# VHH binders against a4qp31r305to451: the designs that were tried, part 8

Target 1, 147 residues: a4qp31r305to451
Amino acid sequence: PPGSRLVLMSQVCKQTLAKDSEKLNDVNIKLHRCSEAFIYLLSPLWSVTLDKCRNSTLVLGPVRTSVHIQSCENVRVVCVAGRLTIGGSFNCTIHSLTPTRPLLLPGNASLTLGPFHTQYPTLEDHMASAGLAVVPNLWNQPLLFGV
Key: E = the ipSAE of ESMFold2; O = the ipSAE of OpenDDE; V2 = 0.75 times the mean of E and O plus 0.25 times the DockQ between their complexes.

## First folded at step 3 (VHH; framework vhh_8emy_2)

Design e3 (at its last look DockQ between E and O 0.22; V2 from the best seeds 0.00; counts 0 for: pae E 15.6 > 2, placed apart)
Fold by ESMFold2, look of step 3:
Structure e3 (fold): chain B 147 residues (1-147), chain A 126 residues (1-126)
Amino acid sequence: as target 1 above (147 residues)
Amino acid sequence: QVQLQESGGGLVQPGSSLRLSCAASGFTFSSYWMHWVRQAPGKGPEWVSSISGSGGKTNYATSVKGRFSISRDNPSKTLYLQMNSLRPEDSAVYYCARTYEVTITGSTYSVTFDYRGQGTQVTVSS
């Protein structure tokens, strides 16, 4: 069933990882302690969590529920997501298309939010599969939670 | 292709009012915060005012607060700046802009603007 599987990617270091497999459709992704990596997961996903990643770039296919970025440093994320949450992160850049206000938890510094401009051949089909539309995009209206 | 076309500038006397317009195309206008930025000769650009995509929230630089009013009409994709009680120091080329990037440091926001129009000249007599 959609959203019932988890793929853990831990310690992806100094490499480029690109996946566009249907095997990733509707799975939960956890990226843990990745460093100096370029990670492309170009499938419709259920959720994505980045935890303790550094010096990395992530490009995600549309994420049905949420992207959560926690305790990351110098990470660039490009995503389409139902919800975006960021906490405890430093010097990170997030380019997003999201119909809800990004939620900024405590502990962030030097965050940059930008609009989503990435295109790949099956993107629009993946957005439809994830129930996400081009509008509204609230990337520039973050909500600060907990101060 | 993003296009922003400013109009409504002119030469006026101190204390006068003027209304600037900005016609937008090539993007989903109602989804963006929109801004007015001005640039006087020999100076860097100065942020003037901002308005949310829905029009429900507005912000003003302290130098214009109480005198200028930003508004938008989403069906016609048009941004406005009502400028009252104009002063010589308001003389500048005025640009409309959409938000390009937002940088957050602690609780402080920094907004990078995308302004591509020719601007409209406002001159308040010396």
Scores: ipSAE 0.000, ipTM 0.258, lowest interface PAE 15.6, mean pLDDT 81
Fold by OpenDDE, look of step 3:
Structure e3 (fold): chain B 147 residues (1-147), chain A 126 residues (1-126)
Amino acid sequence: as target 1 above (147 residues)
Amino acid sequence: QVQLQESGGGLVQPGSSLRLSCAASGFTFSSYWMHWVRQAPGKGPEWVSSISGSGGKTNYATSVKGRFSISRDNPSKTLYLQMNSLRPEDSAVYYCARTYEVTITGSTYSVTFDYRGQGTQVTVSS
């Protein structure tokens, strides 16, 4: 069922990874220790976790539940997501569309939050599939805990 | 004292064109992404178009792509929306809006608040 599968992408380094596959639909994605990578996952996803990624750019399809960024450095994330959580991360930039307030956990430094400006041809369909709308966008209303 | 003031709306026939304007004041206009959103009676707000601070990047909703064109004049602090080939379903109150950025450094952070105008009515009807 949706949200039951996990796809682990570990140590994607010095490469461009682009996927637009039904196999990614409604799956949980974990990106672990990616480095110097450009990763495009342009499908409606269930959840996404970035853990210990560095010097990378992530462009994600709509994420139904949550995007969690943990212990990342010099990472750019572009995403539509139900929820956004960021902890322990440094010099990261997140362009997001989210109907909930981003949660900033302890340990962050030099974060930049911005609005979602990216488009691709099937984005609106994917957003619909993920149950996400273009409004409201609360990207600019973070909640800070222990920062 | 951030202010946004829309103008240029009106009643027009299908297939016609309108050009909306948004006069901005009270902030460094060129530093912000600007947006058009619209709301029709009985419907929720709908994003229409966005433009980066420099004007180098633009985005459009699929429903208006190819028909609408967003632009800005930073010296005069004015945002524009050229609307061509108007359809009845384009009827709505159109708002210009400013998005802001959040910067977090250690335990310090800065948040610039969002603003929008009071809107201008666009009605497309035969």
Scores: ipSAE 0.016, ipTM 0.238, lowest interface PAE 6.8, mean pLDDT 89
ESMFold2 (binder alone), look of step 3: mean pLDDT 81; pTM 0.789

Design e5 (at its last look DockQ between E and O 0.02; V2 from the best seeds 0.00; counts 0 for: pae E 14.7 > 2, placed apart)
Fold by ESMFold2, look of step 3:
Structure e5 (fold): chain B 147 residues (1-147), chain A 126 residues (1-126)
Amino acid sequence: as target 1 above (147 residues)
Amino acid sequence: QVQLQESGGGLVQPGSSLRLSCAASGFTFSSYWMHWVRQAPGKGPEWVSSISSSGSTINYATSVKGRFSISRDNPSKTLYLQMNSLRPEDSAVYYCARTYKPTIEGSTYTVEFDYRGQGTQVTVSS
């Protein structure tokens, strides 16, 4: 069933990882302690957590529920998500398309938000599968907690 | 005029403890999240820890969690970092910082650290 599986990608270092397989459809993804990595997960996903990653770039297919970025440093994320949450992160850049206001938890610094502008051939089909639309995009209307 | 003055650094052996202090003035200290950032020779700055304005929310970098403890005293406008079980890799100049106010510039939203002190040197021998 959708959202019932977890894939943990831990300590992916100094490499490029690209996946667009049906095996990743509707999976919960946790990226943990990845470093100097380029990671492309171009499938409709259920949820994604980035935890303690550094010096990395992540490009995600549409995420039905949430993308949570915590305790990351020098990370670039490109995503479409139902909800976006960022906390405890330093020198990170997030380009997003999200119909809800991004939640900025405490402990962030040098954080840059920008609009989503990436395209790949099956993007619209993946967005439909994840129940996400191109509008509205609230990337520039974050909610700030603890500031 | 915002001022931040760090103190409490020194030369210590591995496994030792130090307590760093940061005296703040020129702004409403109790309204800001505060942070510790460190910089080793030849490296860029590294975030260490953050504490909310009330002190109720605290975050640590993975490299220091369980060994360092951040705290604040709002009446005295002072930020602290208790550093236990020090390791040679903790050697750096330590700076305190406040959260800079977020801004939106065109299509970009930015939050920065605001640190202005000279820092305090911590050196842990191997």
Scores: ipSAE 0.000, ipTM 0.197, lowest interface PAE 14.7, mean pLDDT 81
Fold by OpenDDE, look of step 3:
Structure e5 (fold): chain B 147 residues (1-147), chain A 126 residues (1-126)
Amino acid sequence: as target 1 above (147 residues)
Amino acid sequence: QVQLQESGGGLVQPGSSLRLSCAASGFTFSSYWMHWVRQAPGKGPEWVSSISSSGSTINYATSVKGRFSISRDNPSKTLYLQMNSLRPEDSAVYYCARTYKPTIEGSTYTVEFDYRGQGTQVTVSS
C-alpha cells in the first residue's frame, strides 16, 4: 500500500541522479551521506529524509507527508511537502511549498528558507496525486523547537 | 499472507537496554534480507540495521553502531534487535522490514523495503 515502501540511497557521491519512475510513487525515501550530488526525484513521494548529506542539491517531487533534513551541510533542497523539519544542519537552503509551518529543531546554523519556484511538466499532476495544493504556503513561518 | 509482528518495545530510562523481536510468517524468511527501521514523530523513517538472508552480512547505521546488535533465527523465522545504551534520540516506532539484497554500485548502495510490520514503540526518557 502507499507509504509502505522505503528506499534507502546511501553514499551517492559526485554524480547526478535523475528519476521520474512510477516505482517511486508514494515511496519513503532515505538519502544517507550523499555528497557533491545532484539528485532529482520527480515523482509524488510519501516521505523524504536527508541524513548527513553534504554539498548537494536535491529537487523533489511533491512529498505527501514530510521532508526531514538532519545533520546536513551545504545542501540545497527544493520541495513541495506536507511538513518540513530541519535539525542539526549547517549552511543549508530550502526552497519549499508547505501548508504547515516548518519545524526547526536544535543544532541548525546558517539556514536559508525560501519559497518554491521550481516547475516541471508533471508537477501539477503530482501535487494532485500527493494531495497538496499551492496554497497556503507557510515556508516563511518556521517554528523553533528546543532552541 | 505476509506478516511481520514486532514486539519488545516499551518505556525505559537512558542507558538501559531493550530487545526487540520480529515474528515473520507467510513467506520464506530465510530467503530475505531483514532490516530494522525506525520512525520518530515528525521525522521520516530511519534505517537502523540490516542482516543478510544467512546472517553473514550485517550493517548498522552510524547512529546505532556499537550499541545495537541485529540477529536472526531462520528456523523460528524471528528477527532480533538488541539495543544497549539507549538514548532519548532512539525513541521511535521500530519496524522490521524485508527485502532482497541491496544494489551496490561503486560506493553507493540502494535498498528497497517491500514490506514492514506494524511496529513497536520504544521510548527512552529519564
Scores: ipSAE 0.021, ipTM 0.263, lowest interface PAE 6.5, mean pLDDT 89
ESMFold2 (binder alone), look of step 3: mean pLDDT 80; pTM 0.809

## First folded at step 4 (VHH)

Design s1 (framework vhh_8emy_2)
Fold by ESMFold2-Fast, scan of step 4:
Structure s1 (fold): chain B 147 residues (1-147), chain A 126 residues (1-126)
Amino acid sequence: as target 1 above (147 residues)
Amino acid sequence: QVQLQESGGGLVQPGSSLRLSCAASGFTFSSYWMHWVRQAPGKGPEWVSSISGSGGYTNYATSVKGRFSISRDNPSKTLYLQMNSLRPEDSAVYYCARTYEVTISGSTYTVKFDYRGQGTQVTVSS
């Protein structure tokens, strides 16, 4: 059923990776230790986790459940997601559309937030597929945890 | 050369309506989400609304939801903000922007635009 598959992308380095395949529909993505990369995953996704990535840019199709960013540095993430959490990260920029308040966990420094701004031909269809077609955007109302 | 030019502001009474326009040039307008942001005297900038490149998706700040409507006309490269039931608290300079970022550093909030217009003044008072 949807949300049962995991795609692990480890050590994507010094490259541009672009995927828009239906094979990524409703999958869980984990990106681990990617560096110097531009990664475009333009499909409706189930969840995305970024761990220990650096000097990279991620542009994601709509993510039904959550985007979790942990221990990243100099990373830019552009996403539509049900939930957004960021912890242990430095000098990161997140442009988001989220119906829930972004959760800022302990250990962050120099975070930049902005509203979602990316357009691609099937974006609105993918937003509907991810259950995010009619939702408010609370990107500008982050909630700090542990302070 | 990217240019954004706002117009349509003015002095109105509470409960009135205004329609703001933003004329864009120098980029492929339909390929970008566009935003309205405002800044009241002595306060920092506040995000108001966003619209997708196709116009099929819109978002609003809680303070304006149900009163403001964002729209666009891609052939004429123009962004609009229809403001209904205006309140004194809506008084501000209104800017259209292609991107909008807020950097958090301690108690300091720094705003950055990749491109922003000169703004149009809206004043709501009796």
Scores: ipSAE 0.625, ipTM 0.827, lowest interface PAE 1.3, mean pLDDT 90

Design s10 (framework vhh_8emy_2)
Fold by ESMFold2-Fast, scan of step 4:
Order: structure tokens, then sequence, then C-alpha cells
Structure s10 (fold): chain B 147 residues (1-147), chain A 126 residues (1-126)
């Protein structure tokens, strides 16, 4: 059942976590209260949610449906995703390749945006697996909500 | 030491074509996405196009889609931008860059590059 499994990564602290396993294919990832961490999840994923993470860097394999960033501080996210939303976050940097306009929800301050820039050996195969191989990039056209 | 050197700019008439080159050195070129960014007089920098390290994925700004083509030759460590059907609005200094960032603070937009070249001037006028 693609997209039905959830992997929770809670309180990953002061470490580097790198995973590229096929076991992560088409799973939902939730990262909660991670801090001072470098997290590499280099597999085609279904969805990713970041909640209350701080002082961390996340490099994601292509995410089929959505990347949602909520209540984060001093976090860098690098992703290819169907949708990108960010809310309640401060001093965060997102480098993205998204066919839809990034959605900036209420509560953000000091956001940095850029085009996707990470290369790894199977990236393009994973983009195809996530349905994101041939898509436009609207990273520079964010939509502001809650004005 | 990372270095990027652009070339190929010039003065051309509307409807013309130009091919820009960017020679890279000091890093494993094929391991990095590369970008073209332009800046017109009196305006902030504008993202134009990106290409994956393998060359298998390309993306373009809406204003240049269908007219510009980004490519790379990894053995020679060179990035290219083929510009067709040039318009006066395309007049700018064109930079190649390894990373490009825009920070949003209220109504202010601040641009930062990891590395960018010195630029090559493109002028489109009749």
Amino acid sequence: as target 1 above (147 residues)
Amino acid sequence: QVQLQESGGGLVQPGSSLRLSCAASGFTFSSYWMHWVRQAPGKGPEWVSSISGSGGSTTYATSVKGRFSISRDNPSKTLYLQMNSLRPEDSAVYYCARTYEVTISGSTYTVKFDYRGQGTQVTVSS
C-alpha cells in the first residue's frame, strides 16, 4: 500500500542521520522536535512533515505529495516535492523544485528560498518514481496566506 | 578554489540567438546542480534556469520557457545557455551560479550566491 506507512523520527538530536533504503520508498515521514541534526533521507518519499525542529538541515529525496514545515527555527530544507507549505517558522531556508507555488502560511519570519541544488547518484530515478521527473519549478513564485 | 567564468554575451537584434558558456573549475562539476541568473539595470537578480548534475533534469523561469535551453558538458566542466528568439526584455548581465538564495524580509528581497561568475553582458536592441 504505497503512501499508507508512517515513519516517525522524533528528537533526532546532535547527530547525522543518513538513510537511502528502499524501505523508505513511498512512506510518510514525520520529523518532530529534531535539533542540531543533519538528516538525509535519499529515497522517493510519499510525504514529509517537519514539526518543531530547530538548528537542523534536511536533505530529502523526491516527495510525491507534500512537504509541510511547521513551527521550525533555523532549519534548512532541500527538497523536490509536489507541494510545499511552511507556517509558524523563523529564519528557515528552503531550496526546492516544486511544480506548484510554495504556500507561505501565517506566522513565518525571515524565510530564504532558492532553487533545488542537491545531486546524488539515483536522484533522477527517484524523481521518476515520485512522478516529479518532468515538471516546472515554481520555487520563486510563493503564495502568501493569512494576510 | 571554485571559479566560474561566463562568456558569449554581446549586442544582438530582437529575434536573434546567443549561446552563453560558463567554464567551471575547483570542484566536482558533475556533483552539482548549476543555475543561470540574470540582472537587468535597475532590477534585482532574476533566476533563469537550473540543470541537475547529470543533466537529466532542467527547469526554466516562465518568461524564458520554450525559448532558452540549458545544457552541460561534464567532461569539459562547461555549462551552457542557448537563447533563442531574444527580446529586449532579455537584456541583462547573465551569471552562472552553483547556488542562489532570496531572503524575504517584509517587502525587502536580498539575494545571495554560494558562487557565481563575473557575468557576461547581453544586450538586445534594434
Scores: ipSAE 0.794, ipTM 0.893, lowest interface PAE 0.8, mean pLDDT 92

Design s11 (framework vhh_8emy_2)
Fold by ESMFold2-Fast, scan of step 4:
Structure s11 (fold): chain B 147 residues (1-147), chain A 126 residues (1-126)
Amino acid sequence: as target 1 above (147 residues)
Amino acid sequence: QVQLQESGGGLVQPGSSLRLSCAASGFTFSSYWMHWVRQAPGKGPEWVSSISGSGGSTFYATSVKGRFSISRDNPSKTLYLQMNSLRPEDSAVYYCARTYEVTISGSTYTVKFDYRGQGTQVTVSS
């Protein structure tokens, strides 16, 4: 069933990884301890978790439920997502399209936010597949936890 | 070289309409999302609107939703912003941009563009 499969990408290091397979449709992605990497996952995804990654760039196809960024440093994430949460992270840049306010959890420093800006041929079809085609973008209205 | 050239600003009365244009050159226009950003005197830049490369998806800041309409003509490499029901608080220099970033460091906010135009002044008064 959609959203039941998990793909773990661990220690992707010093490389460019590009995937656009329909086998990634509606899967959960966890990226753990990736470094010095450029990662392109251009499929409609169910969820993405980014944990302890550094010096990397991630460009994601639309993510139906959530993108969660935790304990990352010098990471750039470009995403369309139902929800976005960022915690424990330093010097990270997120360009997003989210119908909900990005949630800034404790432990962040020097975060950069911007509106989603990436085009690829099937983007709008993937947005529709993820339920994100006709939504507002609240990227500029982050909610700061604890204030 | 990448160039973005805004035009169409002016001095208008509250309730009026204006159409801004941004002529792009030096890159494959249809492959890029485009944004309108504005900056009022004494204030930091504010994101106004975004449009996908195909023009099929459009997004607006809450303050302009329902009044402004972003569009693009990829063959002519031109971005537009149709502004209706203008208010004094819409007075600003309007820029088109390929990317727009806001860095948050405590209470400090700093802004960066990948590329932006020189701007066109919109003044809504009296």
Scores: ipSAE 0.789, ipTM 0.889, lowest interface PAE 0.9, mean pLDDT 92

Design s12 (framework vhh_8emy_2)
Fold by ESMFold2-Fast, scan of step 4:
Structure s12 (fold): chain B 147 residues (1-147), chain A 126 residues (1-126)
Amino acid sequence: as target 1 above (147 residues)
Amino acid sequence: QVQLQESGGGLVQPGSSLRLSCAASGFTFSSYWMHWVRQAPGKGPEWVSAISGSGGSTNYATSVKGRFSISRDNPSKTLYLQMNSLRPEDSAVYYCARTYEVTISGSTYTVKFDYRGQGTQVTVSS
């Protein structure tokens, strides 16, 4: 069923990875300990988790449920997502379109937030597939915990 | 060499409409997202709206969604903001900008612009 598959991308290092396959449709993605990487996942995704990633840039297709960023450093994330949470992270930049307020958990330092700013040919179709086609953007209204 | 010049502001009554323009030069306009930002007296800059380089994607602050419409004309390198149903709380200097970012450090918020214009004043009053 949609949202039941998990793709683990572990230790993607010193490379550019670009994927736009329909095989990633409605998949859960976990990126773990990726470093010095440029990662483009341009499909409608179910969820994305970034854990212990460093010095990397992530550009995501629309994520239906959530993007969770944990224990990352010098990471840039560009996403459209149902929810966005970030904790334990340092010097990270997130450009987002989220209908819910971003949740900033304890342990963050020097986070930069901005509105979603990416375009690709199938973006609007993917937003519709993820249930995010006509939603407000609350990127500039984060909720802060432990500040 | 990058320049952004706003125009179209003025003094209007609540419920009125205004159309703001921003003339851009010195860069490949169609390759950049563009933003409208406003700043009321005594307040920090507030992001209002954004539009993709192609014009195919737009985003709006919750406070203006349904009332404001952002558009662009790439051949003339001009960004527009159509403002309808204006309210007193929309009174501000309006800027166009090539980027808009907020850095959060503890309880401190710092706004960053790649480039920002000089602004055009909008006053909504009885």
Scores: ipSAE 0.480, ipTM 0.768, lowest interface PAE 1.6, mean pLDDT 90

Design s13 (framework vhh_8emy_2)
Fold by ESMFold2-Fast, scan of step 4:
Parts: sequence; C-alpha cells; structure tokens
Structure s13 (fold): chain B 147 residues (1-147), chain A 126 residues (1-126)
Amino acid sequence: as target 1 above (147 residues)
Amino acid sequence: QVQLQESGGGLVQPGSSLRLSCAASGFTFSSYWMHWVRQAPGKGPEWVSTISGSGGSTNYATSVKGRFSISRDNPSKTLYLQMNSLRPEDSAVYYCARTYEVTISGSTYTVKFDYRGQGTQVTVSS
C-alpha cells in the first residue's frame, strides 16, 4: 500500500548509493548517520527524513509529502517535495521545488537555499506520480520558526 | 566552454511588453533547468523564473507571476522570457543562469548564480 513501507538507511559511509527501482515507489525513507556519501534515490517517494548525516549529497526523486532534515552538517539536498523542514543543521545547501514555504526550525546556521535545478530521465513523470506537477515554487520564501 | 548570451532588452513605457532571449552553447541545453535572474542598480540579484529541461515545469517569483512567461526551444538552444504589463519596478539587467543560490548567515544574505553572460538591460520609464 502506498506510503506504508519504511526503508531505513543507517550508517551509509564513504560510498555512492544509487537506486531508481520501482520498489522505492511511495516508500518512506529514513537516512540516519550517513557520512561522506553520495545518495541518489531517483523514484517517486512518500517521505524522506535525514537525521545526523554529514559531509553527504542527497539527490531525491519527487517526495509526495515531506523532506525533513535534522541535525545535519555539510549536507547538500536536491529535492522536489510537498514540504521541506530543516532544523539543527549547519552549512547545508538545499535546492528545492516546494509548493509550501520551507520551514527553518531552531538551531540552523549558514544555510544555502536555491531553486531545484536537476534533470533526469522520467523526472516529470515522477513529479506527476507524486502529485507535484504544475505547482508553484516557494523555495525563496522560507519561514523562520522557533518557540 | 559554457556560454550564455542574453538579448531583447530596451527602453519601454509602463504597460508595454518585451521578449528576452538567451542563446546557450557549450553544454547539453535540454539536460539543464534554466533560470532568469535580474539585478537593479544598487540591489542584489533577484530570482525571477525557472524552467525544467523539457519545459514541462515552470516556476515564477511572486512579483512577476501572471505577467511573465518563461519558455525554451531546445533544438535552437534558446531560453525566452515574455514580459507583459511591465512596471518601473521591473527595470534591471536580466541574466539567464543554470544555478542560483542564496546563503543565509545570521542577518546577511549572499547571492551567487552561474550567469556567464553580460545580461540585457530593461528600462521601464515614461
């Protein structure tokens, strides 16, 4: 069933991981403590969470619901996503296409934001599959949040 | 190497239309998302619009939405920006670029973009 499966990728270190399988369609991804890695997940995904990752680059297929980045350092994320949140992170770069304003939670320092700029075969088909075709991009209107 | 050459600017009256062009060379044009960026004298660069490699996805800054239309012709390696209902606030040098980034450090905002061209001047004044 769409959105019910979780794939945990823990401690992916000093490697390149590339996946474009239909097995990742509508899957929730959690990446935990990955370091010095290049990770390409080029499928329409349900959600993605990055936690405690460092010195890594993530290129994601369209993410239907949300991309959440927490406690990361020197990480680059390229994504099309329904929502984007980032907290507790330092020196991270996010190139995004999001129809909602990126939420900058407490604890961030030195963030770089930019509009989505990556092309791969089937990208537009995957955007349609994730419900993200023909949406506005509010990447440049982040909301700073903290209570 | 990568070259981007903008053209089509000029002096026009408020409410007028202009179409800007950007001729690209030195890379596989259809494989890149492209952006229009503008910079008014004394101001930082402002992101205006984005188009996907196939042209199937387009995005616009709130300030130009509904007035500007981005398009591309991949066989001729040309990017376009159709500007309608021009306002004095649209006066700027317009650049095409493959990337655009804003770094936020405290209260400081630093912009970088891959523009490679000289830009084309648009002046909206009576």
Scores: ipSAE 0.751, ipTM 0.876, lowest interface PAE 0.8, mean pLDDT 91

Design s14 (framework vhh_8emy_2)
Fold by ESMFold2-Fast, scan of step 4:
Structure s14 (fold): chain B 147 residues (1-147), chain A 126 residues (1-126)
Amino acid sequence: as target 1 above (147 residues)
Amino acid sequence: QVQLQESGGGLVQPGSSLRLSCAASGFTFSSYWMHWVRQAPGKGPEWVSVISGSGGSTNYATSVKGRFSISRDNPSKTLYLQMNSLRPEDSAVYYCARTYEVTISGSTYTVKFDYRGQGTQVTVSS
């Protein structure tokens, strides 16, 4: 069933990883302890979690349910997602298109937000596949939790 | 090298329309999403609208949705903002920009651009 598979990408270090395979369609992605990396996952995804990643740039295809960023430092994320949450993170930049308000959980410092502004040839088709083709962008209306 | 030059502002009555233009040079215009941003006297910059490089995707601030329309002409490297049903609250200097970012530090918000034009003044008044 869609959304039942998990792909773990652990310790991707000092490299560029680019994937656009249909094998990633509707998959849950967890990126754990990646550093000094450029990661492009250009498929319609189910969910993405970034945990303890550092000094990296991530460009994601549309994510149907959620992008969760936790305990990251000096990370740039570019995404279209149903929901975006970020906690425990420092000096991170997120360019997003989300129909819900980004949730800023406790522990963050020096976060930069911007609207999604990246292109690739199949983006609009992937947005439709993820149920995000015609949605408002509330990137500039974050909700701050934990003061 | 990168240059953005706005034009088309002026003094208009409430309910009027204006079309703003932004001439871009020094970069591959069609490869960049482009933004309109405005700044009223004594206020910080407010994001207004964005358009994808192909022109296929657009988004608007809630305050202007349904009244403003962003478009572009890639061959002439020009960005447009069609403003209809203008209100006094729309009075501001309007800028085109290649990026728009907000840095959050505690309760403070700082707006940043990589490139922004010099702006064109729009005044909506009787």
Scores: ipSAE 0.343, ipTM 0.688, lowest interface PAE 2.2, mean pLDDT 89

Design s15 (framework vhh_8emy_2)
Fold by ESMFold2-Fast, scan of step 4:
Structure s15 (fold): chain B 147 residues (1-147), chain A 126 residues (1-126)
Amino acid sequence: as target 1 above (147 residues)
Amino acid sequence: QVQLQESGGGLVQPGSSLRLSCAASGFTFSSYWMHWVRQAPGKGPEWVSLISGSGGSTNYATSVKGRFSISRDNPSKTLYLQMNSLRPEDSAVYYCARTYEVTISGSTYTVKFDYRGQGTQVTVSS
C-alpha cells in the first residue's frame, strides 16, 4: 500500500544522486549520515527524514506527510511538504512550501527559512499526487517548542 | 526593474498614529512575501513585520506586536504599515522590502531582502 515502503539512503558521501523514478512514488525516504552530497529526489514522496547529515543539499519532490530534519549541520533543503519539523540542527537553510506552520523542536541554532521557488517538469502533477496542489504557504510562521 | 517607494513618514507626538505605504513595481507583487524593516540612528536594522503574498499570514517583532498592523492591496501593488500608539523608541527610517529569507536564532528573527526601498523617516517626539 502507498506509504508502507521505506528507502534508506545511508552515508551518501561526496557525490550527486538524482532520482525521478515512479518507483519512489509514495515511499518513505530516510537519509542518514550523508555528507558533502547533492541529492535530488524528484518524485511525489510519502515522507522524508534527514538524520545527522552534513554539508549537503537536498531537493525534494512534494512530500505528502512530513519532512523531518534532525541533528543536521550546514544542510540546504528545498521542499514542498504537508509538515516540516526541524530539531537539533544548526546553520541549515530550508526553502519550503508547507500548508502548516514549520515546527522548530529543541536544539536548533541558526536556521534560515525561505519560500519554495523551484520548478521542474511534472512538479504540478506531483503536487496533485501528494495532495498539495492548492495550499497556502506558511513557511515564515514557525512554531517553537522546548522553551 | 524592481522598484519600491515608501511614503507616509513624518514628525508626530507620542501616542499618535501613522500609516506608511509602499508602492511596488517591476515584479508580480502578489507572488512575494513582503516586510518592513526599520533603522534608528546609531543602531542596526530591526525587522518589524512580515506578510505573505496573499495577505493571509502576518508576523510581528515583539517590540511592535499589538500596536502595528501590516496589510497589502495586491490590485494596487501597495504594502501598508499601520502604526498605532507610537513611542519615541519607534523613531527610525522605515524600509519596505521584498522578502528573500528569514533566519531564526533563539527568539530573534532576521529577515533578508533582495530589494529594498529608499526609506521614509518617522520621528516620534514632543
Scores: ipSAE 0.125, ipTM 0.557, lowest interface PAE 3.7, mean pLDDT 86

Design s16 (framework vhh_8emy_2)
Fold by ESMFold2-Fast, scan of step 4:
Structure s16 (fold): chain B 147 residues (1-147), chain A 126 residues (1-126)
Amino acid sequence: as target 1 above (147 residues)
Amino acid sequence: QVQLQESGGGLVQPGSSLRLSCAASGFTFSSYWMHWVRQAPGKGPEWVSYISGSGGSTNYATSVKGRFSISRDNPSKTLYLQMNSLRPEDSAVYYCARTYEVTISGSTYTVKFDYRGQGTQVTVSS
């Protein structure tokens, strides 16, 4: 069923990883302890979690449910997602298109937010597949939790 | 070498319409998402709207949704903002920009524009 498969990408280090396969459609992605990496995942995804990643750039296809960033440092994320949450992170930049307010959890320091600004062939089709076509962008209205 | 020139502002009454233009030069216009940003006296800059390089994707701040329409003409390298049903709270200097970012550090919010122009003044009053 959609949203049942998990792909774990652990310790992706000093490399560029690019994937645009239909095999990633509706998949949950977890990226753990990746460093010095540039990662493209250009498919409609179910969810994405980044945990303890450093000095990396992630460009994601539309994520149906959520992008969760935890304990990351010097990371850039470009995404379209149903929900965005960021906790325990330092000097991170997120360019997003989300119909919900980004949620800033405790422990963040120096976060840079901007609107989603990337393009690739089939982006609009993937947005429709993820249920994120024709939605408002609340990227500039973050909600601070626990302050 | 990068230049942006806003125009089309003026003094209008509430309920009126205005069309703002931004003439771009010095870069490959069609390759950039473009933004409209406004700043009222004594207030911080507010992101208003943006449009993808192809024009296929647009988005608007909640405060202007349903009243403003962003568009572009890539052959003439011009960005537009059609403003309908103008309200006093829309009074501001309007800028076009290639990038827009907000850095949050503690309780401090810092806005950064890339290659914004001089702006065009919009005043809505009776």
Scores: ipSAE 0.475, ipTM 0.759, lowest interface PAE 1.5, mean pLDDT 89

